# Designs tried in a protein design chat: VH-VL binders against Laminin subunit gamma-3 (Lamc3). Part 20

Target 1, 177 residues: Laminin subunit gamma-3 (Lamc3), of Mus musculus (Mouse) (q9r0b6r508to684)
Amino acid sequence: HIRSDFRHGAGGWQIRSMGVSKRPLQWSQSGLLLGLRGGEELSAPKKFLGDQRLSYGQPVILTLQVPPGGSPPPIQLRLEGAGLALSLRPSSLPSPQDTRQPRRVQLQFLLQETSEEAESPLPTFHFQRLLSNLTALSIWTSGQGPGHSGQVLLCEVQLTSAWPQRELAPPASWVET
Below, E stands for the ipSAE of ESMFold2; O stands for the ipSAE of OpenDDE; V2 stands for 0.75 times the mean of E and O plus 0.25 times the DockQ between their complexes.

## First folded at step 23 (VH-VL; framework fv_oberotatug)

Design d05 (from b05 with heavy chain D61Y; at its last look DockQ between E and O 0.02; V2 from the best seeds 0.00; counts 0 for: pae E 20.5 > 2, placed apart)
Fold by ESMFold2, look of step 23:
Structure d05 (fold): chain C 177 residues (1-177), chain A 125 residues (1-125), chain B 107 residues (1-107)
Amino acid sequence: as target 1 above (177 residues)
Amino acid sequence: EVQLVESGGGLVKPGGSLRLSCAASGFTFRNYWMSWVRQAPGKGLEWVGRIKSKTDGGTTYYAAPVQGRFTISRDDSKNTLYLQMNSLKTEDTAVYYCTTDYYNILEGYYYFDYWGQGTLVTVSS
Amino acid sequence: DVQMTQSPSSLSASVGDRVTITCRASQSISSYLSWYQQRPGKAPNLLIYKASSLESGVPSRFSGSGSGTDFTLTISTLQPEDFATYYCQQSYETPWTFGQGTKVEIK
């Protein structure tokens, strides 16, 4: 796995702006403050980029800390590579919760066509071509601001790679009995 | 049929050592993550630690009570999981089970799907 | 560490009864919870994973529900083979931890 956990800094993550405004990324040992303004994205460092075809069909996992009374903002994962660009929505969402205690939640972004935000997702070949030379991986939120959701932290980002799949027990039991 | 058979349990004095073995059959052992789980007599279950498959990095994790005293290893050529227990304490007295860990990477869940019969370790003066 | 608290610690029931066992986590664990059955003198076996999904070969009389901190295992119509101890186990964060168990005894 390729991972950022922010224990010793922002891990090479940076704010990428579509405008001219620049501001420092706020971080702590507990995570990065996920409070992006309009036109901003949280861009991943180069260790997440390049040839990531082994991650096709695997999740990108974001771990968030949500303050009391708050909710995670809507989040997209944006990918650029091989002259292509697309946005993904979470493939698994936590249930809405309204608690008085901080909580940890995970969002998973499955790296395949089923997670695309577009009405007409890329064909499988083009998605895998994008992953063959990934040039950007970015986190974008809409509607998040001071006072709406409180302080939401990004605690961990993990890019999962495929490994040789174990055989399911029934087929192995069949050939041995 | 999947089988896990533990052996090597017995009586040992505090401060002593034992090595447990878990013989595996009926599946492709080298692809599986494996754990040890223990159960003190009349008590509940406690996870001891885990070893990943070599293809997933072969790394180990240990619960705090056994960290530094227990070592999990595997021999894929013999389809065998091992637990080396050193500096044993009376609170280590338990039935020790080996189990297969399944990490469902697509759904993100982790569970213990196959279990051995267990082997008893008794640590007493 | 996440602490798991089961209730009741034991219960007596008859064949045909509906049995409900609860499990509460010390913090939110989303749906990262499994249920295991352990018959006397036997090793545990998996019943339910991700809070509500039945393992292959588990009878449909078993069901799981819940998310966050509160979880329930239900046996809709208790059968003779269901007299056992049941454990919940969280897989939200290491170390993986189990509830203390709920023993289901014949009345």
Scores: ipSAE 0.000, ipTM 0.438, lowest interface PAE 20.5, mean pLDDT 79
Fold by OpenDDE, look of step 23:
Structure d05 (fold): chain C 177 residues (1-177), chain A 125 residues (1-125), chain B 107 residues (1-107)
Amino acid sequence: as target 1 above (177 residues)
Amino acid sequence: EVQLVESGGGLVKPGGSLRLSCAASGFTFRNYWMSWVRQAPGKGLEWVGRIKSKTDGGTTYYAAPVQGRFTISRDDSKNTLYLQMNSLKTEDTAVYYCTTDYYNILEGYYYFDYWGQGTLVTVSS
Amino acid sequence: DVQMTQSPSSLSASVGDRVTITCRASQSISSYLSWYQQRPGKAPNLLIYKASSLESGVPSRFSGSGSGTDFTLTISTLQPEDFATYYCQQSYETPWTFGQGTKVEIK
């Protein structure tokens, strides 16, 4: 697994504001600030990139802190590689809760061919080609989030990888030795 | 630019009803919590109530003086916030403001960041 | 409900003056206190949140201080556009409550 927990800094993540309001990336020990007015692109550092075929079919998990009674903002995960680009939406959304305190929730993005933006999913070999040379992984917000202003904290990003079971089964055909 | 424009204010008799509207633009309205705040002529500000986003459950909250008489609702497809006021009383006379609720996640604080120009409701016999 | 009491209710000042407005909560509200400015015939504008944090775009001559029950809004050098009514508001617990306001008038 590859993980950013932001306990010691932004960890190489970079933000680009797509709206009128431009801002630098704001880090705290609790996480990175997201959901300010205007769309935002948060780009993952190099450790998330490269050959990520072992993450095929596995979830990218974002842990967010949301306002009291709030929910995560609309977020999509964008993948780029091998001249291809794909946007993923969360496979599930947490249920709303009327809490008086901020809470942490998780969004999961399955690394699979299905895309909400495409009329048809990418062929498997194209998607695997993309993962084999992942050049960009970014978190995109729509510019307005949930709960009041929609501000949330990105507390953790985890890219899940499947480990080859060398002792139990031969490596998957899509895993290069 | 964020804009909030209230409308629907006017003169109404005690016991009457009135519905206020707040047209929102310049932001993703559906994701925002919204509040109504009123101000009687020459008086201070009074929170009326709020409504959460639908994604957050759409729950409403009201101040005691209007509880049971006022209803806050929203039509996200129209980017509009509503305040249905029933059984109006003379003491409900006020300029009614719609406002966005703001929560600073870093600091953990609520406040009202954007306000409309307000619409005057006069309850008089 | 948390009661917010401002003092004074009104004051007269001149351009260039240092102005101080106080707000007292009936119970501790930690730092869950905001200040608003309302000019005649206008909607309120947020000045300060979290007792001392300046809202974006607000002149630095405005400052807030305090915690618990006693809070202060200070205008270091009063400007012509600062003649207005100021309100404190607690966001510690619902219902949200405002102070009764402080009108800053021209001397």
Scores: ipSAE 0.358, ipTM 0.777, lowest interface PAE 1.4, mean pLDDT 89
ESMFold2 (binder alone), look of step 23: mean pLDDT 92; pTM 0.942

Design d06 (from b05 with heavy chain T100R, light chain S30Y T94D; at its last look DockQ between E and O 0.04; V2 from the best seeds 0.00; counts 0 for: pae E 22.4 > 2, placed apart)
Fold by OpenDDE, look of step 23:
Formats: C-alpha cells, sequence, structure tokens
Structure d06 (fold): chain C 177 residues (1-177), chain A 125 residues (1-125), chain B 107 residues (1-107)
C-alpha cells in the first residue's frame, strides 16, 4: 500500500485552486485543510504515480475529518496516464451522522474503468495502460458541500496495492497481446 | 464572445524559424487547454500540439512530426498562446489554427470548441 | 496512432438531400469522437462532440451517431451553407487524429 498520513508534513502534496481564490496548502498534524470556496486540486506526490497496475480494482481511500453535522464535499479522483485522463467518483459515501463532534469519514474510489458519472468508460485495456504509467493522481473538490460549518481536513490517502502472485493465472481476457 | 486571432505567419526558408501568436479574448484564457492545428494547402487537418492549463500542470504534448522542433507556450497574463517553430521544413507549410480546447475531467473528452481564423506559414526555398 | 477513415472522400448532393458521412476508427474510441465543418476559405467549426452531442448553435439538421469504431454524421436536409468539408476527430488517444475529410459538393 502507498499511504500519506500527513503526520509529519504535507508529504509532497500540492494544491492548486481553480478560480480566483488561490491559497497555499495548509498542513497540520490533523491533516491537509480543504478549501470550502471554489474548486481545488490536490496533486499526489510521485510515490503514488508510475506503474500502479497492481492497484487495479483496489480502492483509493480518502480519510476526511468533517465538522459536526457536516458532510464531505463532493470529491473526484482524477487519474492521468498514457495520454488518457478520467475522473472517478466515490464508490461509497459515508452514512450521514448527526454528531456534536468532528468525525472521520472515508471515501473509497475503486480503481476501475467504470463510473456511474461517465457515459463512456474506458476499455479495461486502456485503463490498464493508464495505470501502468500513472503520471498524475489528484483529488478534486468543488469546495461545496452540505452542512459545512467548520474545517474539512484530509487526514489520510491510501492507495491499495495487490502483490503479484508467483503462479499467475492465465491472463485476463482484457489483456491484449 | 470568444475570439482567437493568430498572427506571425509568413514566408520562411527551410531550416528557418518562425513564431506564431494567438491572441485570445472573451473567455478566461488561463483556465483552458489550447492547441495548434494545421492544414496543408488542399489537405486535411492535423493536430500539432497542445498546452494544458496551469492548473492542470501546464504541460505540452506534440505530434510526432513536430516533436523537438516546435514549442508551445502561453502567457496567461497576456491571454496569448505561442507556437515557436524551429528547423522548419517544406512539409510544415500550412495554415496554422489555434484552438480553444474543451476538456472534461470527469469523462476525459477533449475537443476543439473554438478556432481562430488561421495564419499561413509557407516554407519554401 | 488511431487512424480515422472517412467515407466517402467526396460526395455530390443537392439542397434538400439527406447526407450521411461515415468515420471509422482503427480501434475502439468509444464516444471520443467529434465532427467539424469547414467551409471554403474558413476555419473549422465544431458540430458534434461525444459522438452525438450537438454543439450549441449548430442546426438540428446535424446529428451524430455511433460508438466504438463506426460513426456517422447525418445532415437531414442539406442547406446551401452546408456545402463544406467535414472532418471527424478522435480524442481517445494521443495523438489526436482527424479523418481525411469528406467534401460535400453541389450536384
Amino acid sequence: as target 1 above (177 residues)
Amino acid sequence: EVQLVESGGGLVKPGGSLRLSCAASGFTFRNYWMSWVRQAPGKGLEWVGRIKSKTDGGTTDYAAPVQGRFTISRDDSKNTLYLQMNSLKTEDTAVYYCTRDYYNILEGYYYFDYWGQGTLVTVSS
Amino acid sequence: DVQMTQSPSSLSASVGDRVTITCRASQSIYSYLSWYQQRPGKAPNLLIYKASSLESGVPSRFSGSGSGTDFTLTISTLQPEDFATYYCQQSYEDPWTFGQGTKVEIK
């Protein structure tokens, strides 16, 4: 697994604001502060990039801290590689909670070619191509969300990776030779 | 109204250099990917290259025929796109169009929604 | 590179005719296909994106269909201003590539 827990710094993550409200990346031991105004892009460091085919079908997990009664803002995970780019939506959304204290929620993004938001998903082979040469991984937020009365923090990013098997089964049907 | 106006075209000898400009107006230039597309006389359209927005990394990509010879850049403060063409060849003779590119992050669609009027580059001895 | 092949290269038609232009990709490009119109002496204009989505301001007589490798641009009722060259373009894989064009001429 590849992970950023932000315990010791921003870990190479960079922020770019879309629109007028540009701000520097704000880090604390609690995580990276997500902006609540305008769209923002958080770019993953190099350790998340390269050949990530072992993560096919595996989740990218974002752990967020949301304020009391708050919900995570809309977030997309953008992948870029091999001349292709696409966005993934969360595969699961956290259950609404009405608590009086901040809570941590997890958003999971399955690294697969299908998305409910995409009308035309990439073929598996091309998605694999993308993962084989991942040149960019970024978290996109609109800065909008329901019930935001406080700060939203990105506390952890985890890219799940499988280990190669010694005895490989026949290649999947999506593998083109 | 979106406007794209190319300039800088002209006659140049093989091996020479030329710099094209594309003045953009009517939209937030810095937010858009931009491309150059060329068309040789009496021929079809050929993508030359693109430059992404700064927010998307500002990186450039080129078609193989111009790789290493052409450079795309942008000055967002001037709303201007550039195409520096070096080591020009006769086969580079074409009308060069600048395009505003639409890129959909969600689905990855990319197309040229606005085009300039083009500027003619003639490479001839 | 993805090769885009249009058919026919040229056609003659009359005002009022139904015109169909096809574009074939050398590999599946799903719906990452756009159509452009270029009138003589003018710059290209976007007609269709995402294979079938009509660009704003484009007359409804234009339509696009298809997915994968085979695509079609249709002009339901050809108008005088429609005599032009039409290009398909794939945006699925770098480098972006165009079809060779289809010239629609007056019969």
Scores: ipSAE 0.000, ipTM 0.557, lowest interface PAE 14.0, mean pLDDT 87
Fold by ESMFold2, look of step 23:
Structure d06 (fold): chain C 177 residues (1-177), chain A 125 residues (1-125), chain B 107 residues (1-107)
Amino acid sequence: as target 1 above (177 residues)
Amino acid sequence: EVQLVESGGGLVKPGGSLRLSCAASGFTFRNYWMSWVRQAPGKGLEWVGRIKSKTDGGTTDYAAPVQGRFTISRDDSKNTLYLQMNSLKTEDTAVYYCTRDYYNILEGYYYFDYWGQGTLVTVSS
Amino acid sequence: DVQMTQSPSSLSASVGDRVTITCRASQSIYSYLSWYQQRPGKAPNLLIYKASSLESGVPSRFSGSGSGTDFTLTISTLQPEDFATYYCQQSYEDPWTFGQGTKVEIK
């Protein structure tokens, strides 16, 4: 699997706005501050991109730290690849818990068309084609204004893989379509 | 029993048009991609083009020599694949085969698992 | 376009012989290769997919091997019904392309 844990920096993650990064991230050894503004995305570094077909049907897992009395904002995972773009919603939500203390929660985004935020999700074959040449993986919040996602930290991002040992070049059926 | 039967071949002059049909039976036609493959007399096989199922977008793809001249369509209510050939050239002379395209998502491979018996198209002045 | 080259273009062999036919791709196609048999006056039929997987109902005397650029079809004990032309086909990238064919003649 591929992981960013932010213990030593922003890990190559950047704020992206209309395809141009211009605002610096706020980070600490506890994670990245999720203070995204309207039109901003948190864009993943190159190691999450390229041929990620082994992650089809597997989750992208976000680990968040939520302050006392707070909750994570609505979050979408955006993917671009093979000339396609789509958004995923979390495949499961954490159960509400006593929030008097800071706590960690995980959001899982299943890399499968069943998680798409669209009226006409891609067929399985085309979703896998998107993953064969992933050009962007981004975290997006639907929240408005400066404070909705403030004080929430992104502590870890993990891209899960089903096949730990894979020949470098992908199968033709995945790169063609 | 999967069965594919081509029809509509014949003699046509260069610049002419012809429409081929392929009647399908023994499987759920609407769920499959379909292709045309041709074979010039005494020569090898050449892929002509395909049409995807509606579920997979219903789009078509063509080999370069026929792009802009040939049109593949399907009628799922009649289990029939069509090839409209316009602006025919002598190099289009061939037996035209209808094929069922099989894509095994689990294995990730694509191959032509069933073929019709073919229909001959002759383009000659 | 991926160019597929078969060798030999034709061969003659006796019933019972072991026959090998090779197919070479102009670039790596991994295992995205199928073999088809076309008997005289008949339509092609699938023999082998995924380079080495035998299609259901195909006699076990047929086998395929190879990956990358070099592939082989083997008929272990040639039978009278095996006189035909054999084609390889790649499905690695569009357009799908076939080899030129290998004609097997039995005497």
Scores: ipSAE 0.000, ipTM 0.435, lowest interface PAE 22.4, mean pLDDT 80
ESMFold2 (binder alone), look of step 23: mean pLDDT 93; pTM 0.942

## First folded at step 24 (VH-VL; framework fv_oberotatug)

Design w11 (from d02 with heavy chain D61Y; at its last look DockQ between E and O 0.08; V2 from the best seeds 0.00; counts 0 for: pae E 11.8 > 2, placed apart)
Fold by ESMFold2, look of step 24:
Structure w11 (fold): chain C 177 residues (1-177), chain A 125 residues (1-125), chain B 107 residues (1-107)
Amino acid sequence: as target 1 above (177 residues)
Amino acid sequence: EVQLVESGGGLVKPGGSLRLSCAASGFTFRNYWMSWVRQAPGKGLEWVGRIKSKTDGGTTYYAAPVQGRFTISRDDSKNTLYLQMNSLKTEDTAVYYCTTDYYNILEGYYYFDYWGQGTLVTVSS
Amino acid sequence: DVQMTQSPSSLSASVGDRVTITCRASQSISSYLSWYQQRPGKAPNLLIYKASSLESGVPSRFSGSGSGTDFTLTISTLQPEDFATYYCQQSYEYPWTFGQGTKVEIK
């Protein structure tokens, strides 16, 4: 498994702008502050990218910390790779039980066609082709600006692998010298 | 190397005030929660209070014996934690430690992983 | 508040002995318990977190066990540098509270 837990830093995550001014991430020992402005995405570091075919059919798991009386914002996971782009919606929804206390919530994004946000004509086996050379993995939210959604922390991101295979490295022909 | 250095302790009369400082280095101070823990001479450890990072709201929480009399603050530009102690009582006599208050968000537990050397506060007539 | 009670208050032991210190909480605290060592004249340092997890750099002769209300710290083969006072601390709910301490003296 490939994991960012943010205990000691932003873990290489960056804000990527969609036509607006770029700003640095706000990070704390408790996690990354989710409070993305219009046109911004939270982009994953290189360890989540490349050949991720072993994660097909497995979840990307986001662990969030939600303040008392709050709720997680709507979140999409966006993937780019092999000349393709797609968005995923969560395969599970949050179900807060005690909103009077801080709580942890997990969102799962199953890496397969059933999780896709939009129905589009795509090449045969498009999801697996995208995962063969993942060039971006991003978190996008349409929640309230710095208000309610800005109080939610991203505490962990985990990319799940189906099986423990010997460390995969690209052939020398794929690696810059 | 993580380092925490307390200063500002000394002798004070009951009803007086002192301000303690804790200089931090070797880590990104502004992102850490910080606590004060005290130890009366010959006695055990007692948690005094904590302050969250600004990103987590910067809020403070105090143990009941010091609430309303002590104020924890931080200056992230100077990597310094402060404890303002007002209306001091003889029972406040202790060595005061600053600590990092680690919080594991995923499992919800805390502990004090780094400690300063302590500074002695004596409250006596 | 959660009250933490340690026993014994003090003990004497020889180098090489197995030493066990207990800590009891006034209510269930699940596994939210830490152990600290304080050598004479020094600041405390963390030994065990989450009841049984060894902090990085702590010798493997230290171990912790328990959950709920009853917890133990064990030193399997006491060394001369283990002369210190040991504290348990709960992190289940505010205020954070410590046990009264157990002083371990080497004969």
Scores: ipSAE 0.006, ipTM 0.508, lowest interface PAE 11.8, mean pLDDT 80
Fold by OpenDDE, look of step 24:
Structure w11 (fold): chain C 177 residues (1-177), chain A 125 residues (1-125), chain B 107 residues (1-107)
Amino acid sequence: as target 1 above (177 residues)
Amino acid sequence: EVQLVESGGGLVKPGGSLRLSCAASGFTFRNYWMSWVRQAPGKGLEWVGRIKSKTDGGTTYYAAPVQGRFTISRDDSKNTLYLQMNSLKTEDTAVYYCTTDYYNILEGYYYFDYWGQGTLVTVSS
Amino acid sequence: DVQMTQSPSSLSASVGDRVTITCRASQSISSYLSWYQQRPGKAPNLLIYKASSLESGVPSRFSGSGSGTDFTLTISTLQPEDFATYYCQQSYEYPWTFGQGTKVEIK
């Protein structure tokens, strides 16, 4: 599988802040800060891209740390390739829990045709074309803006794949102390 | 710019009821946990209660003095926070502030980052 | 409940003075302590969170320190707009509680 655990840096991930508030990617030992204000696009590094047909039907798993008693914000996974684009929703959402401490939750995104985001599902042939030439994989937070439940830490991204993991240098990022 | 505007305060008899509103703007209200904090005339601040976001279950918490008498609710479609106050007592006389509750996930702490200007509730015979 | 006790309840100071306000918790609250400023006739404003973290937009003359049970708010050089009442607040456990306040008055 292909994995970013953010233990040693941002791992090549890049962030684009949407809306009024712009910010650099913030990394800490706990993960990447996500969802400060407005919508955000977190773009996956090159190791997640290319021919990912072997990941068809497999999950992309995001491990998030959420605030005490909180839940992850709405998150979509956007795929682009072969001139096509598709947004995926989590196959399941964790239930809210009234905890005193932050907790880690997982969101799973199945790499398959879906009708959740579109009026009609993408034909299988086209989806396969997209995966065969994946040029972008990005995590999108809702453009809802700041909020108590709006911020999370992205602790890990995992894509199940038969391809060997490629080594990439993490980009420079702001390290939160 | 974040704005919170309380309304609904006024004079009420002991045992009476009153509903306060807090109109929110300048931020995504539905994502915020919200609190009410009150301040009796010439006195300090007292936390009244809080409500989580709907996404986080919408759970409410109350201070003991108002437990069972006050109800916090929210209408996200109207960006409005409410405080329904029943069985009012003279000691409930105070300026009532609505506040945003925020948890800084990097630092790991809660705080009230934004406050309204408050609305005065006077409970008197 | 966690009781928060501020000291002093009031103080008189002049512009330019160094002002120190203390807050003591009845039990350890780690660093779950915030400071608020309330000017006369106004709503409170957040100054410090996590005992020592300065809220965005707050002048650097304000600082917080402490952990456990004893905390301090310091105004390095008092300004005219700083005459107000200051409150500490613990968010360690419910119910969240405030100190009784410290009124900083003009000498």
Scores: ipSAE 0.041, ipTM 0.677, lowest interface PAE 2.9, mean pLDDT 87
ESMFold2 (binder alone), look of step 24: mean pLDDT 93; pTM 0.945

Design w12 (from d02 with heavy chain D61Y, light chain E55Q; at its last look DockQ between E and O 0.04; V2 from the best seeds 0.00; counts 0 for: pae E 18.9 > 2, placed apart)
Fold by OpenDDE, look of step 24:
Structure w12 (fold): chain C 177 residues (1-177), chain A 125 residues (1-125), chain B 107 residues (1-107)
Amino acid sequence: as target 1 above (177 residues)
Amino acid sequence: EVQLVESGGGLVKPGGSLRLSCAASGFTFRNYWMSWVRQAPGKGLEWVGRIKSKTDGGTTYYAAPVQGRFTISRDDSKNTLYLQMNSLKTEDTAVYYCTTDYYNILEGYYYFDYWGQGTLVTVSS
Amino acid sequence: DVQMTQSPSSLSASVGDRVTITCRASQSISSYLSWYQQRPGKAPNLLIYKASSLQSGVPSRFSGSGSGTDFTLTISTLQPEDFATYYCQQSYEYPWTFGQGTKVEIK
């Protein structure tokens, strides 16, 4: 599988802040900060891209650290390739828990045809074309703002794939100590 | 700019009821946990209670002195926080502040980062 | 409940003075301690969180230290606008509780 664990840096991930507030990607030992005001697009590095047909039907798993008693914000996974684009929603959402400590949760996105973001699912042939030439994989957060439940740490991204893992990209512009 | 404006305070008899409002602006209200903190005249600060965001379940927590008498609610469509106060007592006399509750996920700690100017509630016969 | 005890309850100081306020918790609260400033007739303002982290926009003359049960707020050089009442607050466990306050008055 292909994996970013962010233990040693941002691993080539890049962030684009939407809305009024712009910020650099913030990395810490705990992960990448997500969910700030205005929404954000987090773009996967090259190792996640290319021919990913072997990942058809397999999950992309995001491991997130959420605040105590909090839940992850709405997150979509966007795929682009072969002139096509598709947004995926998590197959399941973790339930809120009244915990005293932060907890880690996982969001799973199945790489398959979906109708969650469209009136009709993408034809299989087209979806396969998209995966065969994946040019972008991005994590999108909604612009919920800087509030208590709006921020999370992305701790790990994992794509199940038969392809060997590629080299990691340079770390992000900002490292939080 | 973040603004919190409390309203609804006034004079009320013991045993009476009053509903306070906190109008929020300048931030995404629906995403914030919110608290009420009160301060009796010439006294210190006392936490009253808090409410989570709807996304986090909207759960409420109360201090023992107000438990069962006060209810915190929110209308995210109106960017408004409420404090329904029933069975009011003289010791409930205070300036009531609404506050934003923030959890700094990088540092791992809570704090009240923004406060309104407060509204005075006087419970007197 | 966790009791927070501040010392002193009040103090007199002059502009330029170094001011130190202490806060003691009845049990360990780790670093779940915040400091607030309340000027006369105004709402409180957050100064310090996590015992020692300075809130954005707060002058650097303010600093916090401590962990466990004993905490300190320090104003290195008191300014005219610093005459106010200061409160510590624990967020370690519910109910969240404040110290009784320390009033910093003009000498």
Scores: ipSAE 0.359, ipTM 0.775, lowest interface PAE 1.5, mean pLDDT 89
Fold by ESMFold2, look of step 24:
Structure w12 (fold): chain C 177 residues (1-177), chain A 125 residues (1-125), chain B 107 residues (1-107)
Amino acid sequence: as target 1 above (177 residues)
Amino acid sequence: EVQLVESGGGLVKPGGSLRLSCAASGFTFRNYWMSWVRQAPGKGLEWVGRIKSKTDGGTTYYAAPVQGRFTISRDDSKNTLYLQMNSLKTEDTAVYYCTTDYYNILEGYYYFDYWGQGTLVTVSS
Amino acid sequence: DVQMTQSPSSLSASVGDRVTITCRASQSISSYLSWYQQRPGKAPNLLIYKASSLQSGVPSRFSGSGSGTDFTLTISTLQPEDFATYYCQQSYEYPWTFGQGTKVEIK
């Protein structure tokens, strides 16, 4: 799996606006503050990009911390690659548990045609073609106004990879450093 | 409504050949892995082989009893799965089912979620 | 290859009975186990995946349990439409293999 957990910083994530990012992210040990202005997207670092065909049919999982009594904001996952662009809706929305304390929820975005925001006139096999050379993975939310209203934190992003059902053992002579 | 319709079954002598077809509708066929499963009369289910989607490489895998004799192919423009059966043996006599070999990566598991009605292949001298 | 062994091969039961069918794998398959129902003259249909997850539209009287090598399908209150043959199937490694089936008959 490829993961960002934000405990030690923004993890290479940046705000993207009008093709040039010039505003720094706000972050804390608990996550990135998801307070995007109009026209802004939260852009993933290089480790999420490139050839991600092993993630086809697997979820991108966002872990959010939602303020008391709230719900996850509307979120789209936007992908660009191989000259294509598309947006995904969550594969399912979590059932909100209304509490008077901050809580964590997960949103899953299945990297498959059934998750596309709307039916697309894109070429046949466009989703897997896009994943063969992923050039951008971005988070956008339509419920965010100017400033940092909402106080929703992005605590973790995980890109799930389809590995063989039996993992190959590493060579005995190898040590990860 | 998802529909899988097999055709092409019949009587054939040992050593003969037969091609089965499976017409698919009601789902995005090109994105599905597909399998053939057979059932000898009065017997249980036996997996025959699978073909991946073209975008996952289009590769095939076969059960040992049919390896080298059967070939699975697909035509995504016609939403059709094929099973070419050569060098048929009496033990190949069965109802042949076309099924979606669903790879639910969100849950991390494989299963056969949609099945056709089957077509009977009889191999006898 | 993973061999799947079901027990019993057949059983007789009455409407309303609790029915239990077992499936044993020749090696650990974690939870990569599905259950299928095949009514007489019909194609199989999926009941359970991931050992215990109920497929959409399957009545709640069906349940599955187990992991590793030993798995169980339970029908809590047998209904007339449940008289069928049941198969387990492993999806741990190729080739995919089925158990030999368990026929549930009316007593």
Scores: ipSAE 0.000, ipTM 0.444, lowest interface PAE 18.9, mean pLDDT 79
ESMFold2 (binder alone), look of step 24: mean pLDDT 91; pTM 0.936

